# Ledger of designs, part 21: VHH binders against Glyoxylate/succinic semialdehyde reductase 2, chloroplastic (GLYR2)

Target 1, 314 residues: Glyoxylate/succinic semialdehyde reductase 2, chloroplastic (GLYR2), of Arabidopsis thaliana (Mouse-ear cress) (f4i907)
Amino acid sequence: LAYRVYSSLQSTTPSTRDELGTVSIGFLGMGIMGSPMAQNLIKAGCDVTVWNRTKSKCDPLVGLGAKYKSSPEEVTATCDLTFAMLADPESAIDVACGKNGAIFGISSGKGYVDVSTVDVASSILISKQIKDTGALFLEAPVSGSKKPAEDGQLIFLTAGDKPLYEKAAPFLDIMGKSKFYLGEVGNGAAMKLVVNMIMGSMMASFAEGILLSQKVGLDPNVLVEVVSQGAINAPMYSLKGPSMIKSVYPTAFPLKHQQKDMRLALGLAESVSQSTPIAAAANELYKVAKSYGLSDEDFSAVIEALKAAKSREA
Below, E stands for the ipSAE of ESMFold2; O stands for the ipSAE of OpenDDE; V2 stands for 0.75 times the mean of E and O plus 0.25 times the DockQ between their complexes.

## First folded at step 8 (VHH; framework vhh_enristomig)

Design p01 (from n01 with T50V E107F Y109S; at its last look DockQ between E and O 0.55; V2 from the best seeds 0.00; counts 0 for: pae O 8.3 > 2, unsure alone 61.9 < 65)
Fold by OpenDDE, look of step 8:
Structure p01 (fold): chain B 314 residues (1-314), chain A 120 residues (1-120)
Amino acid sequence: as target 1 above (314 residues)
Amino acid sequence: EVQLLESGGGEVQPGGSLRLSCAASGFTFSDYAISWYRQAPGKQREWVSVIYDSGDTNYAESVKGRFTISRDNAKNTLYLQMSSLRAEDTAVYYCARTYEWDLSGYFDSWGQGTLVTVKP
């Protein structure tokens, strides 16, 4: 099994403001994530052209000095490097490959960086279509939400054309605190799913621990403290544990999204014949929690699924 | 650049009180949860308290009822009011920014810390 050396290439080279201004940047999608990402590029002095399905969402960026184009095609036709941040796989595919899509404007010598969260198949599809034009492609799904996006603290999980990764690196450094190059297209999407799968499974396990501690007469708050001081410490335990014990689940990451990610991760595992029984079991708990109407609660609400199961066994 | 700077540490007698401050810069302070940690000599760093952007708070069991976390968004400052201090509270205290949505980089931007010594 060839150890794929995943090099965290921290590009230490401070791109001078002058160097950043020589590359024309396109940015497709001005949603919750895309807008602040593009703003950071503008603030850094980049030449940015923006597009969004809803034109009015571009207005704030235009006010900051961005250019506007009426279609993804027009953006890619005029820009050297185009970023895309769309809400879902369908949107990502449509913007890249649909009517007036990016593929119709992009050509050899240009690059397309999709920072959308999509499944592996969608990423591969978009990659193929972009590359068929002669352009380079890089997937770069992100770890982080709106807040990290605003502060330029995202983690980029990149894969695809290495030359494009190198070209895009200075801009990724503006929008994020770290970047990883993971090799072939699909690996970025896969990494994102694997990480979220682990997260979901950990939460489910932790929830079991809380309930077991209570059942055996231990103070679950003490459990949280013990865990926080030991080798299995994770920030989410100390932050979410107390509220879980109180059966309060303020939403940071919706349970429905966690369950979706579990489903996608299991699909990924199946596609390569990898057994993931822990994740499978966890996924069933999240499905149960959804059935209880907890879809919009924090994913830590999965503990409620375990409580209900107990009642059925009694 | 994100910066967090802790202050307010010092020597205090058992049963005494102390107020720590954490000055934040380089990010939208009001949008983030912020936590206090502490590290005693020869021990691992441990979580003490968190305050969310919503204003909700949580505490470690060891400090519950004695410590109060608060924030002033207008001043970009986090506070920890400590009362009924004990010898076991002796530690370097740190503040950390928390990403609520993304758990991969949940905490960052640790400061240099501020030393609290509880001694008779």
Scores: ipSAE 0.012, ipTM 0.273, lowest interface PAE 8.3, mean pLDDT 88
Fold by ESMFold2, look of step 8:
Structure p01 (fold): chain B 314 residues (1-314), chain A 120 residues (1-120)
Amino acid sequence: as target 1 above (314 residues)
Amino acid sequence: EVQLLESGGGEVQPGGSLRLSCAASGFTFSDYAISWYRQAPGKQREWVSVIYDSGDTNYAESVKGRFTISRDNAKNTLYLQMSSLRAEDTAVYYCARTYEWDLSGYFDSWGQGTLVTVKP
């Protein structure tokens, strides 16, 4: 009767909303990312029960047909599959394991999918607590921001219990454009950090290139064009290079978040004794840029960390 | 579903002008930076121009001063006014929506493009 609304499910036989509604879905956390994710599930015909620390954040979802429960425990007690999207590791742990937390309502036969961005150790801790109840656990940190969340275009980096991955897949396909199964818990968080570490290192190197080209009398706009035509081409160089040359940093990914991801990636590298000297050097530049008050600018503002100190006002 | 539909391509003599359009649907057009790219036969796709949600614009050096990007948020339409066209401008032109720089992608639609041919 009804077709799925998201392209990642187009290879499957069309299904009705009742097929999606046979699994009771919990959703914990109605922040900038969680609210649009839950709305997409509701609009696709899923049976969704929501919770948020600030109850009024749930009102738009209830208006779309969601049920509400007053605690994470009550959500997991009444749902087959519960997603959690929290802003930081402390909140993710508290919602899962704290007072009235998800572990007190969840049990064998149920699943918990943590779509929060947390460090590896926090994801492993939550996994242990959930699995000690007899329930299944999947970490599924996302790549994307508010706009991809609203558009159902997130990329899920999943790891954990394979049967739960398979059960969750149709719902991940509603909220995203692709998903990866990466094996054991921790691998999702680790993949996210490694990718963002590479991205931050690439931007720092590009910033050095722009400034060097200027110092030796080359046209940095020509540098951007040369880079765009060769083997090292990346979309971010073409789109951010001209603005960096103008010293303008319209925010697409905040510098403070890139610096945080560099710090977390370096911590991961330390935990396995992996040398990452390029990332370490790049992180020092992001820290300098933060000290210049550029935390809310685009991460391409890292170029400012490389400029002479006398170009700064006190 | 996100859709980007390019139009306005055609054949033109050197020094001529064309205006390309990109009709957008399936997303809040005004919230995104939108870019033009082009691809000549046997070459890599190359960036041409971008217009940000703020209205700020940037251009590849090869087209600066000859091409003008603009947007009409009321019509969900992106434009590229091309003038002083050269043989080197012969390519299929694509519009693309820009995401944040992470795994969710920088661009997720290229459409089918519109062919611009500058006859020698």
Scores: ipSAE 0.012, ipTM 0.470, lowest interface PAE 8.0, mean pLDDT 86
ESMFold2 (binder alone), look of step 8: mean pLDDT 78; pTM 0.787

Design p02 (from n01 with T50L E61D Y106F; at its last look DockQ between E and O 0.61; V2 from the best seeds 0.00; counts 0 for: pae E 9.0 > 2)
Fold by OpenDDE, look of step 8:
Structure p02 (fold): chain B 314 residues (1-314), chain A 120 residues (1-120)
Amino acid sequence: as target 1 above (314 residues)
Amino acid sequence: EVQLLESGGGEVQPGGSLRLSCAASGFTFSDYAISWYRQAPGKQREWVSLIYDSGDTNYADSVKGRFTISRDNAKNTLYLQMSSLRAEDTAVYYCARTYEWDLSGFEDYWGQGTLVTVKP
């Protein structure tokens, strides 16, 4: 299966500011990520209609010129292209398919772009329901947090209907610095899980290295320096290594979220009968770390799980 | 447009001090971690120091105890106070906006750099 990594086709077509204003945009979910994303669209001159479970969260956007509708159904009924940014798979499904959900307002000729972080199964489910209405569907989970969202610097991992990707591209370019088209629905969610799985595994391995270096009488700070200059260099090692050595874990990415991603990634692997023993082992460490009450610490706190294991052997 | 502009570089004697500045614009400076990097002639770029949005700091071992990173959010400016400078500190120094939340593409914007030369 030739994974045609479709590189970021820089769609060179400068969609003239004038063309952006002709498409009515819906945006569902005004949370930490959704609100700034929608704001960027508004600032760019887009015609944006917003909805959120808590109506008051729409007020700032309405103040900026957005329209408001009282349900996802009403938004999709009135908009050509609707984005959804929800906090979890359950919310994403509910907003898309639940009571007064998007599927009841959407129809042929319209598009639904789910930028929520969901599991592969949820993405496929939403896709099916949307497409059953005759509308197009695109998943577009994002790499980046609140800050990148505010600055329009997100990375979109898209998959689904190619025509909708092309239609949505100018708007994705407003909200992000890059976009990838990954083919069939589910691939976007999968990519995100795989990347985070790798990240979690790398951190666990690095943590082992730190402890081993200490055990054999090496200066772990020197280890961090050596690693930073070699082929295995990653910014996370240099940035987090010194703090890890000091047993300080200022939270950039919560450990509980990393563990969740590990769990989801392992589930994905199982679904396709792929062995991922390194990730599995890493996940167990994160579970142990959670049990130590480190859920809200940085995911680099996983090193504490390894320290405790030593105490049990002693 | 996001911009980072380094300044304060120059020639200094060993044991001397120098203060670098990085002026930031085009984004909410206070919400981001910012890093200093340096690249010596013929060498790879290396991480020097980081300051989080919280104000927490980290340093490479090579500069620990000699360099101090700080920020003024009101001025959208990052600083690097360098002391006890050594010949090996000679490099072009860069500031970079750092995304600490998602470790994918950790630094997304870089300045043009400022040259620091430590020589007798």
Scores: ipSAE 0.016, ipTM 0.289, lowest interface PAE 7.2, mean pLDDT 89
Fold by ESMFold2, look of step 8:
Structure p02 (fold): chain B 314 residues (1-314), chain A 120 residues (1-120)
Amino acid sequence: as target 1 above (314 residues)
Amino acid sequence: EVQLLESGGGEVQPGGSLRLSCAASGFTFSDYAISWYRQAPGKQREWVSLIYDSGDTNYADSVKGRFTISRDNAKNTLYLQMSSLRAEDTAVYYCARTYEWDLSGFEDYWGQGTLVTVKP
């Protein structure tokens, strides 16, 4: 059975612009990320059918030539390959497995690519439910925000059925600049968590450096410049350092999302008995920053957790 | 396709002024943070200034008070007003689109650069 699905999907993978229209594409979720992703597929000439819980969110897509279906089930019933981009694990599970969910329309010969950001356990659950229908499953959480989604510059961290990865690759290339195949389901979600854990820990450490430099009478702007010229240079230090020194945190990545990723990464580490003490300490700082009302500020606002305890003045 | 094109470079006397421009196309300019970088001959490329999509600005200490970054979102153009120029400001100046989050991160679309020469 798997052989039949694999052979069919592999043989129909498009390799040219004209061949892109021979695979019917479903797209579930027209939020901030899903809408521009689906628009890029439509603009590239793909045959796209869309769904969203709030139907009016599909209107721009239909205006660009997309088809509409009233449930995830109807989308997967009529499409060869369906992408799902939902805001959270609960929504991703509900769209895949809930009432009128994707599993009721999907079958052998079809593929489901979950582009949502979910935890490892949720991705494995969705994978099992999809594969129980005879369909193939690929998790493909993304690196990138609204702007990379609009520009077709997302990075896909994929894991799951290799034949589906190969089938999906041309469409991932339309929506993104790079893709990684990471093996078994769960590894995409895990990679995203590990990378974001490192990023959050780096920012917390940088915040300590800024504050220490100030306390010992060094110019923190010179610290930023010194760091930028050496082996520990990271673009985020140069770009965020000056704002952090001014105590200004224009949001590029919300602090609440960084804190969530720290929490999830610590849970992953616990599940395999991996010591991550730097991340644990950093997570406490992000939790303090949230208690100060900084959840919607940039994650660089974590520096405030190391200063005064009072919340932002209102 | 994303394009960034710098202009406005040239020769100037010490203490003089220049205004650099960076014309952007192929993306929604108003949605992005944009930076200026510079590279003197034989030196590493260094960050000069950044303007966020919010309009907030940051400067390297070496140029603070002398350079002003700005943007005109209606014209898809980034500017760098350079004043009180010194010999050490001689470099090729680049504009770059940057991201700071997740694995997208270091997606710096770069212009081809414009030469600024401060000569007596």
Scores: ipSAE 0.011, ipTM 0.377, lowest interface PAE 9.0, mean pLDDT 86
ESMFold2 (binder alone), look of step 8: mean pLDDT 83; pTM 0.832

Design p03 (from n01 with N58Y E61D T98V; at its last look DockQ between E and O 0.03; V2 from the best seeds 0.00; counts 0 for: pae E 9.8 > 2, grease 26.7 > 24.2, placed apart)
Fold by ESMFold2, look of step 8:
Structure p03 (fold): chain B 314 residues (1-314), chain A 120 residues (1-120)
Amino acid sequence: as target 1 above (314 residues)
Amino acid sequence: EVQLLESGGGEVQPGGSLRLSCAASGFTFSDYAISWYRQAPGKQREWVSTIYDSGDTYYADSVKGRFTISRDNAKNTLYLQMSSLRAEDTAVYYCARVYEWDLSGYEDYWGQGTLVTVKP
């Protein structure tokens, strides 16, 4: 048992805005996800200090009452608890460990919560660098995109120092609807990868169902309704099914990213000798869909990989 | 707090028309797909129509060609224009933001419903 799952099934409401303001909060990265996350903390009454590589991205936050510092080092030096939301592993490592990075301002008694989406190795690297200063580290990759971030409805997949998880929990509850504690650093990133592997496999299977129903003369719209009323229902079937039947794929999660996640999940499975044949088969379909030029379409475009060339033209 | 409020239900003769409205608040309406569902007495709730944030529209076969879904993002309002109504359309109609695109979480927001009765 190398990890434990801890889940909050009910949001926690802070008792007062003034009590939230007694912990100084740093927030590194004001991109598409970080900006709305930080705004939610400010609106809840938190004492927030922000930084971003492009300073002007901080202006809306400062207008809402945030403080600004010119480097990650200065943010962590002046804050008790610092969140980082960066676009990729390279940026997450650079902000934490690079020139004027967070490690140069953080020390014992402080915490660093990386809410970025990074691979396991990058998360472990950042964790080691932060913990070598005497500070605590928590990885907390999120599920949800811009809309859940704005609505305070993210899901946090946390792993790392348990005391930091407990200290961060009220702030995670402001930014999200639930949180899970998964034990050791790396387990958050791994959980997200496994979840996305399942999602990609489910979509591929659903695509087969739509096409089979059409070929045997059944109404695929009725298939979607039947599925939605039974034990196998999933929200994505109702959301994506109608558009898939019409062969339209408005992008919510790019197919190229789903295919990447399938590849990474298969690599993880290989590393521990776990058989994942359903995911392997699904990944071949995503690779075919990429070869059709569908990389920037929604991952539901995987249905195109199962069509004969003639039927796609009809 | 996410809120959805339906209105415009009532009694109508067969072949008649009604327009339903759903006023949305507590979220960025323009960023979400919003749907209509209906439930007749003693039956399960069934999907009627969806309009995506792109503006793309989709319909259950039972209503296609008779119902039109639309949205006014400036007023945070969803509409369902119903025409050529039949007795089988009698139901409580709900608007819903039911599904999150990311499967690590799930949220379910429903209105209170508005009753549509098509006279025998």
Scores: ipSAE 0.010, ipTM 0.236, lowest interface PAE 9.8, mean pLDDT 86
Fold by OpenDDE, look of step 8:
Order: C-alpha cells, then sequence, then structure tokens
Structure p03 (fold): chain B 314 residues (1-314), chain A 120 residues (1-120)
C-alpha cells in the first residue's frame, strides 16, 4: 500500500502581489468565518467581490474596498475564483445550487472553492453541479475557529480539481498557515471527520487518565502538568484539564456535536470496512453523557459518563 | 483595560425571576463569546451559560429551560434572565470573557460577581 506521502507541495512560487490582483475573487458568506477570511484577502490587495444573505454583513468589507453583488449568481458571473463559507450543508447547497445560486453564473474557466464544513455527500453534490457547468471545483473545509481565521492561520483540507487547487493556493496561503491536497472530492470532509474522531477519542482517554490518577491517589493537576511537558502534549489537555478536574465544562464545542462527529466517523469507517474500536468505545461514552443531559456542555463533559459507570458497579 | 462588571443581583423568592447584567469595556465586545458562572457558598464555581459572537447559546443542564442568556452588542452588555428560581440557584454570579482557539475556549477575564439569594 504505497503511502502516498501527500507532500505539502510548498508552492515555491511567491506569487508577486501584482499577480494576486489580476484574479477577481468572489466570496460568498460573511459569517463568523467568512468575514475575516475575506478581509484578509482584501488586506492582501486582492480584488474581492462579496455576497451575503444579509446584505448589511457585507458593509464592513465594502468599507475596506470590496465590491458587492446581490446574488451568488452575480458573483460567480463576474469573478474568476469564488470562495464559499457557509454555516451548514443546507446553506452550502442552497447558495451553490439554489435560486440565483452560484451554478447559474459560473462557467468554464472559473473555479468554485467551498470552504464550508459539509458532509461528504453534500460536497459531492455541489461538486457535480459546479462541474456540470464546465467550471472547476475544490472543497476546502478548514480546521480552526474565528481567531485563526482572523489571523490567517487556518488549515485547509482540500480535495477536487488539482488545477483549481494550484490556482487557489496563493489565496489559501493568505487565509491559512497550511493547506493539504487530499485528492478526490469527499476526502476533505472525510479528513475532518477523522480528525474530530481522534479528538473525541483523545478526550475520552484523557478523561480516563484523570479519574485513574485520582483513584490511585495522584494529584490530577500534576498529571495535567506532566502531560503538558511530554510527547503527548496537546493544547486541549492544558486548556480543558483543570476545568474537567473541577467538573466544570464550559462549552467551546458542544458534546452533542462531538458525538455526532463520532457517529459519522464510525459510519465512514464502516463504509470501508475499517475497524475503529477505540472510537467506538469513545462514542458510547459520549452517548451516555448525552443521556445525562450534557449535550450542550463542552465535549470534555464526557468524563461524567465515566464517573457514573462507577456508581453502577457499586 | 478589559473590564467586566456584573449587576442585578439581589434577594428573590423561590419561583421568582431576576435579570443580571454584565457591562463590558476595554475590548470589542461583539467579537467574543461571553459566559456566566456561579459559585455557591462552600461549593466550586460552576459554568452556567455561554453566548457566542454568532448568537449561539449553551446552557448547563441545571439551568436549561429556566435561564436565558442574551447580549446587546450596541451596549456592550451581557444579560442573564433567570426564571423559576430555586434555593440551589443561590450563588455569586460571574461573567467571563471567552478566548477561543481551535474549539479550545477558556475564560481569560472575569468580573467581580453579583450575589443572587433565593430564599422564602
Amino acid sequence: as target 1 above (314 residues)
Amino acid sequence: EVQLLESGGGEVQPGGSLRLSCAASGFTFSDYAISWYRQAPGKQREWVSTIYDSGDTYYADSVKGRFTISRDNAKNTLYLQMSSLRAEDTAVYYCARVYEWDLSGYEDYWGQGTLVTVKP
């Protein structure tokens, strides 16, 4: 099984500031993520046209020098490369394929880059519709939240038309710290599920560690410190560990969403006959936590599922 | 300087309602998630609710259906509408700014708190 080392092709060619200005950029969706992403493009000197369902959300961008169009169709009709950052799969599909959608304005020689977080099926659907127009398609879901978006520190998980990846690369470099080309459409979405699956499993394991440390008479705060200095260090441990020890779970990522991601990831694994027993076990803990009414608390609340299991054995 | 100032605390009867406010200054309020915490006497501080800059809201199970978090960005103010108050809701209530990075949020600034007492 030739591990295709997806070498982060460092596109060595510094696209001169002058070259960035020659491509007309569309950006659909001025939400929490889309707005700062578009702003970064504008600040970098790109020719950006923006659209949002709520027009007023475009005002700040227009103030910075962006152009405005009244529909996704108009944006794609006038722009060489269009990015879309929408809140959910339904919105992503609607903006791409719905009334006055991107597909009605886009054509051969143009590209559509969907940076929205969507499921594999939605990505494939949008890809097909865009490609049926003769245009190119690239999915590019992101790892990172609002702050990374603002700081241009996103991680792009791209898949689709390679020529479009190459064309989009300079702009992705403005908005992110890294980009990956993962091949066929759907792989970006899949990667995100895998990453979130790992995250969920790690949290469950960490929760076990906290409880075990307490049970054997160790200070769990010391555990957090030891972990933070070792090879298994992750920011989530240092950030969430102290609160977990205190049984406080302020919501950064809702537990219900983590469980959903676990479910989806397990489904993905099943579809390819891949065994994921650790993730499966973790998922059961998240289900238990949901049953305890912890759905809207931080996914770190999964530790409560482990605490209750002890009470049933007594 | 970042400042958070809670107000609206007081004494209320069981089943009653109270509205807390948190006035924010020294930062772009609209860009941050803000949370409510509470600390009862002799107990550890516990999370109550969070509202994101997107408007998304989350609640602890203990207050779900009874408390409503909201914000007015124009006034740089966070609110907590409390209804159907119980004795166990007695606590000092704190607001806190949330710094979020890659879904790993933590509170970096806290108010001084406002006392809520629920008693007959």
Scores: ipSAE 0.130, ipTM 0.648, lowest interface PAE 1.9, mean pLDDT 90
ESMFold2 (binder alone), look of step 8: mean pLDDT 84; pTM 0.847

Design p04 (from n01 with E61D Y106W Y109S; at its last look DockQ between E and O 0.12; V2 from the best seeds 0.00; counts 0 for: pae O 11.2 > 2, placed apart)
Fold by OpenDDE, look of step 8:
Structure p04 (fold): chain B 314 residues (1-314), chain A 120 residues (1-120)
Amino acid sequence: as target 1 above (314 residues)
Amino acid sequence: EVQLLESGGGEVQPGGSLRLSCAASGFTFSDYAISWYRQAPGKQREWVSTIYDSGDTNYADSVKGRFTISRDNAKNTLYLQMSSLRAEDTAVYYCARTYEWDLSGWEDSWGQGTLVTVKP
């Protein structure tokens, strides 16, 4: 199994400020993530045309010098490279392929970069539809939230047409701190799901550890300290552990979203006949936590699912 | 460019106090959690404290009750007030921008650190 060393090709090519201005950029979706991403492009001196379902969301960007078009079709018709950042798979598909969608304006020589978080099937679908027009496609889901988006510190998990990756690279560097090219379409979405699956499983395991430590008479705060100094240290343990011990779960990442990601990841695993028993077990805990009404709490609230299970055995 | 610069380190006697500062630039300071870390000679880097954008704070047990983390958003500066210092507090202290939501790239823009030596 040839470990393809995905070398983070730091494309050192200093895209001269002059080269960035020659490519017309479209940006679809001015939500929590899309708006700051587009703003960063504008601030960097890019020629940006924006669209959003709610037109008023474009006003701030237009005020910064962006152009406005009334549909995804019009944006892709007038722009060389179009980015899309939408809230969910359904929206991503609709904007790309629906009425007045991107596919009706895009053509050969142009590129579509979907930075939305979608499932693998949705990414493949959008890719096919875009490519059928003769255009190039790149998926580029992001690691990072609103804050990293605002500060241009996102991590792009890209896959698809390599030439488009190369063309898009300077713009990704404006909006993010790193980018990965992962090969075939679907790999970006898959990577995102795998990472979040691991995260969810780690949290569940950590929660078990906290409760076990308490049960055997250890100070769980000491456990957090020991873990923070060892090989299994992760920032999430130190940050969330003390609060978990206190049964307080301020929301950074909603539990419902974590559970969704677990479900999607398990589906992915099934599709390739990969056993993921740890993730499966973790997912059941998140489902239980949701049933307790903890959907909007931080995903660290999964520890509550474990507490309740004790009451049933007893 | 995101930058973090630690200062305020020095030599202090056991039981003494010291205040560290971390100057931040290149990002909206008020929107981020910021953390202190330390690394003693021959040891791994360890988490010390975090202050969230909400103002909430967390501490390692080893420093709880002795150290106080705070921030001045107007000055883009993070502080660590250390009291009742011990020999085991001797370390290079680092500040780091903390991404709480996305654990990827949780810590970035590490500065050079500032050395704290607790010596009789």
Scores: ipSAE 0.005, ipTM 0.259, lowest interface PAE 11.2, mean pLDDT 89
Fold by ESMFold2, look of step 8:
Structure p04 (fold): chain B 314 residues (1-314), chain A 120 residues (1-120)
Amino acid sequence: as target 1 above (314 residues)
Amino acid sequence: EVQLLESGGGEVQPGGSLRLSCAASGFTFSDYAISWYRQAPGKQREWVSTIYDSGDTNYADSVKGRFTISRDNAKNTLYLQMSSLRAEDTAVYYCARTYEWDLSGWEDSWGQGTLVTVKP
């Protein structure tokens, strides 16, 4: 009892909150993801300075105690560590490198952490521009949406300067439930491709299981329950299984995007001579499902590729 | 902040038509799939239709052939043209930005809804 109490008290002391407030934090972009992320930093006691293209979106943050600056340049000039959460690659580049951009205020001894979702080429461009100033750069794309952002439950897939990863870690821990350091810039996007390759392969296998269970006289609803109670459970089986049994595929992740990710992952595998035969077979099923006109259905519609051939309806 | 503002609801007779609108702001509208959902009193929310960033569309069987989803990316606006309305179409209609399956799960952004009443 005393051991557990002592450890908990040390980890939650007010001194920990005071230490977080000694690093000045910039946050660029107050959209659906950036605003709750910055709010979590403020609530944890961090010294946060915010900017957004539309100034009024900063008002809730200022009301919680954030400082405001009128440009990305001014934010990076006044902060030790700056996070950027922008909606698209063009915005991420413009905020970092454009007029009054972050590169004009950032310098040696400072860090820029881009938590935006951008393509590899855009991340490499931003990295080069930031590092040319003498500053450190980390890409840190996230898995999660608005609710995980509000709850501090994001997953960070980071790559770039290792010292910056280590300096940023306490702040990533405030905004998320886990973080990964993946080496060179671009590896965050690559990790998402590998994960989605596994996800697509798992769904294809699950679809085979549903259909086989039906053919041998088992109840596929019982199959879903049995799977959910054992070592092979994945949340998507419980989430998608009942709808798949009803042949209903409400779109959460479009089949066309899953097929694209399978294709890109197979290309990545070829570039390093890695055999991925399960993913290759699954990709053929996603291609068949696309030929059935299912591109805009949920990726769980891959089960249709395993049924008797569909006719186009008159 | 992300905002989705539905409008165009009202009362109609069976067989009538309505056009719903959803004004979007706070995100790059053209890059997202946007959906209509509906919730009848005392029932669970159900999917109605989706239009993708590509312009491709999909419909629930219950509305196929009667409803048409469309988008105007220049105005950041989603539409639902409803025709041949029936009593079972009575519901609050919501527009939603579609969520994606990923490592942390999925989440939607929703509007406040607009009420459509088809008089019995």
Scores: ipSAE 0.012, ipTM 0.180, lowest interface PAE 9.1, mean pLDDT 84
ESMFold2 (binder alone), look of step 8: mean pLDDT 80; pTM 0.802

